# VHH binders against Integrator complex subunit 15 (IntS15): the designs that were tried, part 2

Target 1, 373 residues: Integrator complex subunit 15 (IntS15), of Drosophila melanogaster (Fruit fly) (q9vpf9)
Amino acid sequence: MSMSIDSNKLLLRKGDMKLDNYPTCAVEALTRLETLIASRNKQNMVMQIISEFIFLERTPKDGDVRKSQALPISQMNLFQEFQLIIALIEYFSRPGRDATRNAIFLSLFGSHLTPQRSKLLSRLISTAVSGSVAPLLSSAGTWMQQVGCKTPLSLEVAQNIVSDFISYSRKTPEQLKQLPMVGPHFAANFMVAVADLYLNEQRSPTLNPPPDALLDTITEWMMENPTLCQASQQPLVLPAGAIAMPFTTPLAGLLRWVVLAPLVSNRSAYSNLHLSLLRALQQLVSSGESTALPSQDLMQIVKSLQSYCARLAESKTDPQADAAYQKCMERFAQAVQIALSSNCITNQIQLLCLLESLPPHKLMKIVIEAHKK
Key: E = the ipSAE of ESMFold2; O = the ipSAE of OpenDDE; V2 = 0.75 times the mean of E and O plus 0.25 times the DockQ between their complexes.

## First folded at step 1 (VHH)

Design a08 (framework vhh_nb_b201)
Fold by ESMFold2-Fast, scan of step 1:
Structure a08 (fold): chain B 373 residues (1-373), chain A 124 residues (1-124)
Amino acid sequence: as target 1 above (373 residues)
Amino acid sequence: QVQLQESGGGLVQAGGSLRLSCAASGFIFSDYYMGWYRQAPGKEREFVATISRGGSTYYADSVKGRFTISRDNAKNTVYLQMNSLKPEDTAVYYCAAHPLYSSSWYLEQDFDYWGQGTQVTVSS
């Protein structure tokens, strides 16, 4: 018998990659993956092999000059990529448990994506946004939470949505206007990601404002959907070895945008976004809801303002006479007052001490005194 | 134990037809890719056709359009319908099962299940 086991595996994989059989064989593989996820004894390596087959990936041969860290080689052509996107949209649109769909999505698009899978994920999500595919957007939103909304993976997804729908728009794109209603968890986690990309000194040495169309889109979302900030996924109970990401909301990131905006922009949209955030916070007062803003995120805003004041000192400008700084502090004081009154901030003592270290502002002094222990 | 039993081989005239059957036992048939391979005297074993769990098929270029692979999960049987047979199709035909999409034991056992073969002879 001269036929080897490896040769037979290679022949079967090549047969499965044939255009006439694809994507039916991938749908069959998804069904098997669903069965394995439902089983008590989950085998991660078997699930990886199934996912590699779905994406028509092959491991590099010994003759390849690639090292042991070499990623699987994609055999998929553009037509097969299109077929897989359609098949995935149909598969995720079928009736079933959210937990099962989310586990399948994570198995396909985990934390170590190949370039082909990253490209497919971006196309898949953009197609789902255009087609208002609610079940897939829900799974994508959960995936962003599971991998972390501020991680490179989630930021890449967010940047691709900006590129596809926003970069050449004169106004809020129609495809995005309904997103908070179709996929609220995805919309909320998208806002967490994009809020981290702009007006954030940790991501850029300069305070780069968001594109006008992105700002207008998010402002419209918040004005029409004040509860959207609370639509983020809760931290999930994940299998052993998986990282549980903390509960996140876009409130802190968007608050950073409106507070720091006067330093770089005079656009009226920031005033509208600020008012929508104040309204959202005020609604929490009436509902008696628990903490929505982590003090650590708010302390990062204070650090950005401290950096700005240090630059003013270099220019021998008094912060109390700087119009931009005064506007930043006015917006920040208003938001902090409502958030403290709503019990939306954890560990407020450290935050209040840090706020008191900033150059004096009339309204902020009143807020600090009112909530001082 | 796992068994694959081929039947339906024989002697036929060129241009004729044969239907091969492979009865499977000892494993969950519906979880397996099933395939047909052949080996002519003095040559290496070559791929003929495969069928997935859901019925997707692939054929070697030499048999495409002439051979049809099918399966009956209720009978745990895979078939190969061979039409327009040529003298070059003369070989021992083997049935094989591959656990490509089966459970964790795919990683524990790195071999395909094979039948003992059935002879097909096509006269000119």
Scores: ipSAE 0.000, ipTM 0.099, lowest interface PAE 21.3, mean pLDDT 76

Design a09 (framework vhh_nb_b201)
Fold by ESMFold2-Fast, scan of step 1:
Structure a09 (fold): chain B 373 residues (1-373), chain A 125 residues (1-125)
Amino acid sequence: as target 1 above (373 residues)
Amino acid sequence: QVQLQESGGGLVQAGGSLRLSCAASGFTFSNYAMGWYRQAPGKEREFVATIWSGGSTYYADSVKGRFTISRDNAKNTVYLQMNSLKPEDTAVYYCARDLSYYDILTGYSDAFDIWGQGTQVTVSS
């Protein structure tokens, strides 16, 4: 009750806001949020203003904009949704403090999205990619990092981009090809998310490869833009009250792609991607970044290889004679060698023990022996 | 529609044991790392333990050797076995879906990934 009263008093002091003047009331609300967003004790007021004046949401309880057991329902028609997308693109294109823009984006599209806001977010980001709206893509990239690049929220955004620009397009659009130049932080975090969707046993027991056009696009991005894997590419500008998170890179997910790809595909693009990843990893090692490859992600690759070898054993096939397994282990050993030689893996002892559990491979055995204490 | 529900908290004497459970719904549980966090009165939320989708585990130094995290993907449940409990372990324990492989809290109250409602653990001396 006090939150609602305070919100109304603040709006009255700053002038009237009317719901019948859309999208003007949404633009006015965004401007008011610039002063409120930094205040911890006003977060509920911020959420109420966003719900009422930006997304035109109502709760089922007596026409009041309040949290309930039921999710808020958006009253926006399709034209108003389009008006809001345009208004948001215009707002995020204004010169201003990155921290404020990022805080507002996170408040609009936080970790617990309604289906309506989720659909609007996907349309907003696709529109920003098509229009090369660099400031909005920067805020979206920061948002993906803050909510987690492998969460359902980030994965839905990634899947919608794949659908809009890859699956339903005869030729990869120029805007998507230029994405690393326009929005490098968003491109990097998109790769983290999209890498999790394919060649991942945790999501599908069949190791589904990415669409050819997606693989080719990501391979070209990595070959042309090795800095996409550097921590310094991630934005450091966070809203007041945020805890700084470690930078995330697409290295681990894309390494899983190139290591596991021989099990399902003979595409030459994976060889080019593998080489680009080794080069990117060497650059991170030279920068002294000790957490470039999380051991837990590498252990997931080991588990997938163990599953494959178990299937070979059922067919009475020797893994050491299997061409696909040999290629997987060759690529994996090269990456592990670079990472271990420069202390880029946390808990390397546990990783080495798991690698020893795999059927022997000549190069991997040399790598393991070289790094035993 | 993603939900996490904790259970198993309660009052226990120092040196005792408790097992916390967290039932997950609304997402593909086996694809996510799951974690336990705790918050004592007047303190910030503290990391306790995490378990990755592949079964690898990591613990805060304060609980290492005393607590064990485990998961049952068939039941969509993550567990925290707490042994040799100390008064300092008194806190509300929260189950969380891990945001990403860097395993860090965001620090925003309205930006936390999927969290449960918490379960109170009180260790008397």
Scores: ipSAE 0.000, ipTM 0.124, lowest interface PAE 20.9, mean pLDDT 77

Design a10 (framework vhh_nb_b201; at its last look DockQ between E and O 0.16; V2 from the best seeds 0.00; counts 0 for: pae O 11.5 > 2, grease 25.4 > 24.2, SAP .682 > .668, placed apart)
Fold by ESMFold2, look of step 2:
Structure a10 (fold): chain B 373 residues (1-373), chain A 123 residues (1-123)
Amino acid sequence: as target 1 above (373 residues)
Amino acid sequence: QVQLQESGGGLVQAGGSLRLSCAASGLTFSTYAMGWYRQAPGKEREFVATIDSGGSTYYADSVKGRFTISRDNAKNTVYLQMNSLKPEDTAVYYCAKTYYDFWSGYSPEMDVWGQGTQVTVSS
């Protein structure tokens, strides 16, 4: 209480850590954090050490109470950012307890980061992918689950990986192809994030398909790693007293890709991905998981199909005669049939009502009728 | 553009009950954790309860066993059932979208609050 305030002052005095010895002061700070983080009542001191000695931040000027919630101001230059990335790679690579690494990672990177911390996080994770740094990627996977795979921070990380490792002029690097083996939890959470970025009208007015190389990479991941979607189900290793956030499966978002793909693409990779998703869905429902396909994600697919059918009506085209629509509905019906038969969808009645609003499809009609009562 | 509307507050005697509701519009409700916070006169806002997208609940110690948070994703609504009310529960109650913080657990997203509903508990 009063002792915590005095400890913070003692820590922040210039003689306690030498800020002018960067990156050495960051390495010393990381070591000190290991002993402090287990206490759970030293949050203020931990956050001050991280801000001042690791990220080289200053607080807004004293005496302005309206600015007490203002974000810290980074004073780190690009060379120091590189030095910090190297120091963090080395720190997370050393032998140690997973719970400690995860606690340090979550203390360094939370749900709300300054733009400079967010940029550094994205660069750190991309560097860890390039170096196949399994312990860091394990902590990044835990981080992504804890802050949410579809939050702006997680999407920024996912976008940075796509930018760094996917291009129309280069083949996908081996390090990205091997990511499911090196960091399976991170790979699964990355798939949740990138699935949200493409073929998703909640994120963009246009159904933009993923880059071909990204699609091929994810399809290969799913074909070669049959338990990858289960990686998000493994218990998190967190310190005592920490709250574990629920996992999210990539199945629903990737299903949206394969169901909506006929509207924008004829690439055969989507057929292969669809088969892999059906197999993965069957494996998850066999394990007794009732939330493998959240109904809200499935409703997004229905909304996009409704919009497409509305455009067909404006062009006076019959949706039941549209080959693309029929292919979308065939894929969708196959997935919904599996999920409904195993009770793996929340709010099934609401979903069935919404599916009835779409122009009829033979298989989907059978699926709806079998489960409507 | 995102709108949260609290309702159900009022005046009640100590030991009484109230149920608060929070309706969301412009927000995809099922993907977010939602929470209740309160602010008594002259005090800072404090955490009351949160419910994550999967239905797991967390409570402040001061309200455990007396308050129950629940959600109805089909109606985009979060509820707070408040039983055995005490005078110290008097506050404006806000619902908010919440996020995970390793040190403090659940924290409100700064820009996504409702307008609040007054709860007054008389002796």
Scores: ipSAE 0.246, ipTM 0.540, lowest interface PAE 3.1, mean pLDDT 82
Fold by OpenDDE, look of step 2:
Structure a10 (fold): chain B 373 residues (1-373), chain A 123 residues (1-123)
Amino acid sequence: as target 1 above (373 residues)
Amino acid sequence: QVQLQESGGGLVQAGGSLRLSCAASGLTFSTYAMGWYRQAPGKEREFVATIDSGGSTYYADSVKGRFTISRDNAKNTVYLQMNSLKPEDTAVYYCAKTYYDFWSGYSPEMDVWGQGTQVTVSS
């Protein structure tokens, strides 16, 4: 007798899962989800259990939670939120299957988050960074890839980390410095997100540099571990039948930083970061991965440089005489040379054509000519 | 209710190009991964390309270098630019979205599908 999803839900309610015993009911719910999460046919039930017993949301009376356009309203208070964060940290620190853990994390914090869940997620991840909770950070890394590293939600998480560990700290905490060791996949995906936040004309009409402490932290990470960017390419551990979403490497975003930095900053950290990026690119060549530098991301850099050159023209300044432009192009040409030689750029012809549209640079010209054959 | 509507299919000669469009409604489009699939007569539906909510793309080996998937979140539309078409590319092309990015599989039970658009490549 296939107990209807409704019958199973009723059984769960009648059991030891009392809403008045929070967070115990949430922990129990998580444990019960371990058995349910493996079944594709029970996803609706999983979502209902999560909503009701973990986030204390009002469950829509009618129909499939997946079909409901209305965001459930949580009745969770601040203290309960805190309890949940602690409970989740504890839960994810327990021994278990990575696939199950990741599935649960993704179920908790899917692509459709209420503002409350989103806030909770950011706090949870910050707490995990502070506590160096490796299993949770692993799940968070997986989550970030699945939902997309440049999505508003991922960017929010990244911004919160920057706020918590950089903006309010005089010195970068040791826990953040250790993040690449504790959670390399998350660290890499975090870099993708944080790179997207700064020196990006798609987000702001002005090129806003990253905070100095953030720049120093990222630079240190890259200098200490040139293979860190490869951590984003690790296969995801997901339940059977789940589809892994494409990975994104931080290389393109960080390259944008170093290439455009001369326009806004003379900090030596950018030179160090550039060197580290070149090393990272050289190492990727050996791994045979062709998707390390999407052409589209590089084209964005070109567009920014085009805009800058247009402004120079308006001021009757020759780009050949502009030291900032020359430095940008030098850094860019070096990276492109390595990337092209390693065949790690997609749609190379389009990129080369676009690069030719820029005012001439000696090194860039050499690079273009060498690869247009 | 989430709806997906494909357009842009048709007859094209080998070596030609087509651009497919899929308009989505009834959802927060920017939060979902979108994909293109195709089904040839007598064959199983196969993956063609996907683009996640962050804009990262993945392609089947059979179409890599020839097809490009893109999205416009402002228009709630996903596109498939198909270049250098071959007779083997003849199929009904379907647009799809996942309920959740992490758990879609290739089962219609877990995805929302469009009605499909016919692409025929003549030799």
Scores: ipSAE 0.000, ipTM 0.263, lowest interface PAE 11.5, mean pLDDT 86
Fold by ESMFold2-Fast, scan of step 1:
Structure a10 (fold): chain B 373 residues (1-373), chain A 123 residues (1-123)
Amino acid sequence: as target 1 above (373 residues)
Amino acid sequence: QVQLQESGGGLVQAGGSLRLSCAASGLTFSTYAMGWYRQAPGKEREFVATIDSGGSTYYADSVKGRFTISRDNAKNTVYLQMNSLKPEDTAVYYCAKTYYDFWSGYSPEMDVWGQGTQVTVSS
């Protein structure tokens, strides 16, 4: 919620937006959001009021104990939720400016969502994946980047996609096979989010390990679309005056995931994913597109391995004797070799010094020595 | 739920340095984007810096090149290294979970505000 007082918000009351003919009134409200955004009006409070109307939300009022942190409460029934999802799919599918569409999506689904909007967002995105609704997936991809691909909101979206399409499927659904073509930016950001979901220390004890079907799907995506990481490098299409978040590369996120995966799993699906990433990286290097894996991301992997080795040292375990560490270093050395062969890595000396700080590994030592000359 | 406690503020001469720390308690610190915000006397709260779960950083133009944000997920702590301090940096500094508003940029989540730490830079 905006901290500034916008006097113009007093002219826009929910009473002026009638609840008759839902979802038609919600579509009219979406058109009002579009007009405000297109006019370059920075009326956050007015846009918030319109979005609350679209979701049939009410601000908690006196009756309840005063709660300044309380979020609006949705009064939507299941049928109205269904109607709104269909209305949003139709609205986002119509011809128009992508910048305005993305701004509307961000106004509806900001980074601090009510539980009701979060639930609807998950259903909306899953419906868009099922229906191959490219414009909505494009806006969802932009939203994930703007709120952060590794935030709880993006991780929840990733987990819901896994749950809805992969967890109970015996084979990769056709809609997911087409996702890189239909919504490349969303697919790219989904891969960043899912990689973080399964390796981050915040992983719930009740979260099932990633299904082989998920790893196989991503492996197929990377083999068929090695330039998928470039989709996330495109400038975000936002309205004038908006601040764009920096892009996140799926190659960097996926590489970190597969390099660190031996710490929790020895499944062959991870090895297949790793090989697909090496192939993609080699193709990008050969085409001169090595910026998809900058030195900063490689250094972040080093820091993760340093943390693991520090914990091993506390348990009196030798990292050089640890089988999991050996496999991590083998995968990492292979990726580093390809990256360094590009001659496009900035701060190469700093990266090599960081790599040397890790407990020795035979292949990594060979890679380091080869690139000191 | 995340709870935050800032420390490391104090009085420093212009051109000096301070390192602020923000200790978090909660189950999922490593997945949250964390930010530093400041409020000078008689002024509105403003964004200073943010760091995501992966270590990517973004800074306000007024502090870029002088301040460095970092995090230690093992300690559930985020840091703000402040170098080349100016009298204009005098403010109460707050640590918060951060979200993005496309018009206003990075914004704090109100339900996870810390107590703040006072930074005073004398000329």
Scores: ipSAE 0.013, ipTM 0.396, lowest interface PAE 8.5, mean pLDDT 79
ESMFold2 (binder alone), look of step 2: mean pLDDT 79; pTM 0.799

Design a11 (framework vhh_nb_b201)
Fold by ESMFold2-Fast, scan of step 1:
Structure a11 (fold): chain B 373 residues (1-373), chain A 121 residues (1-121)
Amino acid sequence: as target 1 above (373 residues)
Amino acid sequence: QVQLQESGGGLVQAGGSLRLSCAASGFTFSSYWMGWYRQAPGKEREFVATISSGGNTYYADSVKGRFTISRDNAKNTVYLQMNSLKPEDTAVYYCAAEIYGDYVSLGYDYWGQGTQVTVSS
């Protein structure tokens, strides 16, 4: 059932194709994969063609590259990597079906990435962002959803976008302003990933705090494109046979991040982000669209605040006198009020009981009492 | 250095009771949420019960009214009292601890070794 590398070389060399003429062999392979990817029984052949003729990989020892601990070693030099990026940009810009492009992208950069392919993927996506290559960004967004938006793979992609476009900027980068229009699926999944990346920054001492330009970029995106709050409502074009991965809405992820932000830093950029999230939530509700705020995400916020209040008790600080706790509760109460009023929360009784366990906050108490009735 | 050690599992007949204990060390126990999860053969781990640092308790619908979670901060121990046991409760039971510093992490931070509970007919 699996095809040998030699068989794939013979198949691809039928006609005037040579492995030593890079990137021609990669371009030819991509074209031939359009036909092969449609067949469920040729997946192993597809994977071997990609490894051999697109990424120029070799196995250190003869063995099953899928199940082996020995990862394929890339033979590509820097110029060939550049040639491949150009070839992929050209390929994804060709007329064709989104399902086919997405299937090819998922085959190239599936869940089992080598370090070399991971680095190339990051460079490819940054190039696509700079060039506004919509079909490639659409496929990248689908890939992030398929592998999981909060997995290390998606977090690395998010971190590289921050590094490449945001880290040295004092304002929203020009290349990113149009991203929600050019690649909405990618923009939505990037927001899920980046919120998770920075929510857990205290556990990664090497991760710098989020730049204000990042918060400003997301704020602008949300103000102009409130539908990005609901990734599940995005029109996704999945390749034939692909299974949609579970995902968190950008609204839920961003809300957890912004509500808990005062516990680490009190920056005005977070307040602007919070306002944009509340406006997006209100707009989606008013338009008749349902907004998904999973109760589990809200319950995780309560757990974080309970832990924080326990620390305040150890320091003999009244939570009602603590500025950080007050700001967290103010933001949280505002979001909970909108969500409860729109009937977007499942397990409402459990959530209300959990909220009541927190030290009293005037606005939150009003919200709880209004929704017990 | 964080360790969670479960005990109290075993074989019981349907309708019987067991008390599971989890002894914790290497962290400030009183500040952590403590929970119990279970995993039956061939199935994914599922939530059973959790207790907050402040003592509030939450249960899966399948065990509500039959199981009681509690904690003793002086002994750094969390307990799961299991009453009216059913054959479907047969699983390896795991103790878990969650760190909620200033932010919530994804999933549980620390897991115990697990203890087998088998409920016969």
Scores: ipSAE 0.000, ipTM 0.122, lowest interface PAE 18.6, mean pLDDT 76

Design a12 (framework vhh_nb_b201)
Fold by ESMFold2-Fast, scan of step 1:
Structure a12 (fold): chain B 373 residues (1-373), chain A 120 residues (1-120)
Amino acid sequence: as target 1 above (373 residues)
Amino acid sequence: QVQLQESGGGLVQAGGSLRLSCAASGFTFDDYAMGWYRQAPGKEREFVATITSGGSTYYADSVKGRFTISRDNAKNTVYLQMNSLKPEDTAVYYCARVGRYSYGFLTDYWGQGTQVTVSS
């Protein structure tokens, strides 16, 4: 049977579906998508089915000259939104191929999210975290990597997790303690996203400093699950012909965040996170599973520090007398020492030359000298 | 229906600059992320840069600081400004449409490619 015949059968069966049978029609649509998503030529059909039978969207009419400027209008009430979240959790909990689940998740929550789909995605992920729904969190983690862990979409997901589980908590929530075991890929990509969220030089006026509970949560994750740095390095199960976007490793992202943190905060929670990352790096090397730390990410830290020192010079401040710079360099030197001693760095000579261009720091000078010939 | 047509390739000396253009037709350009990929002889096609519908940009480490991707939605065109070119940048450069599902992962249409040769 040809794909054209299958598509015609799906269209005929689609015509028999009734919105009054919600969320059954959404579950039926999800099952049908398993066949259609394998074909790149059926993309428009997939999107129409998702819009009509899963999200209950309708396109605006009359004067719709620019279709791209007219977002679909949602017909879902709050009860239907709840029904959909439960249906999606049930669907993604079914046995099946990871590639198929991931492709369906990506089709539902791709780069062109309407405000309502964004709200549903946030509620869906938070519900999956609360319920420890491993297959859904796996698909969400893959989705974050596919859309990019540093994109507005991934940062919004990360911010919603912080808001839902962390912002009003004095200690690490029990639901989050299990997350590295239940959804390691999601936990790893979440860490990359929050590190980038709080490192943005042009921070949103509404973005508060990271809660101590967030830093403590990540510290506990790294102390108990040092291999989280490797979880997101596993090859994605992608459709044939898909190309994975380059991403920052969790180790590199978190190191950049914690090393540069003294420029905005002196909280002890950052020091605890830093120590957990050094311990994870040491354990990674000791187990022989060490992947070379990208020198590009370390060079980016150097550039950030160079920019900061240029601003200090404008204010006639000596970097050697600047407490923030000294703390940054102390943390950076400790990380570099472990990485260099462990042969974890590519382009070592270039990195050492860049480090020497920074204003002198006692520990960093010792580290450079120890690895220079 | 979907057509991607590259232009602007050619021969340039090391340290020089080239601007590649990709004219798109047959789809709603504003709704899609667009990317550039390259393939050197005997090697697999590799990612160079992508720009989302919202204007966010992502680059391969080998081209960061040297290449700039941009788009003109009014002209349905995506551009790759290539500065400080090196002999190792020699490749066939392909324009690609990134499917609505992602910002840079699922490429569903490719252009014909344009040759860029950088002499030492």
Scores: ipSAE 0.000, ipTM 0.114, lowest interface PAE 20.2, mean pLDDT 77

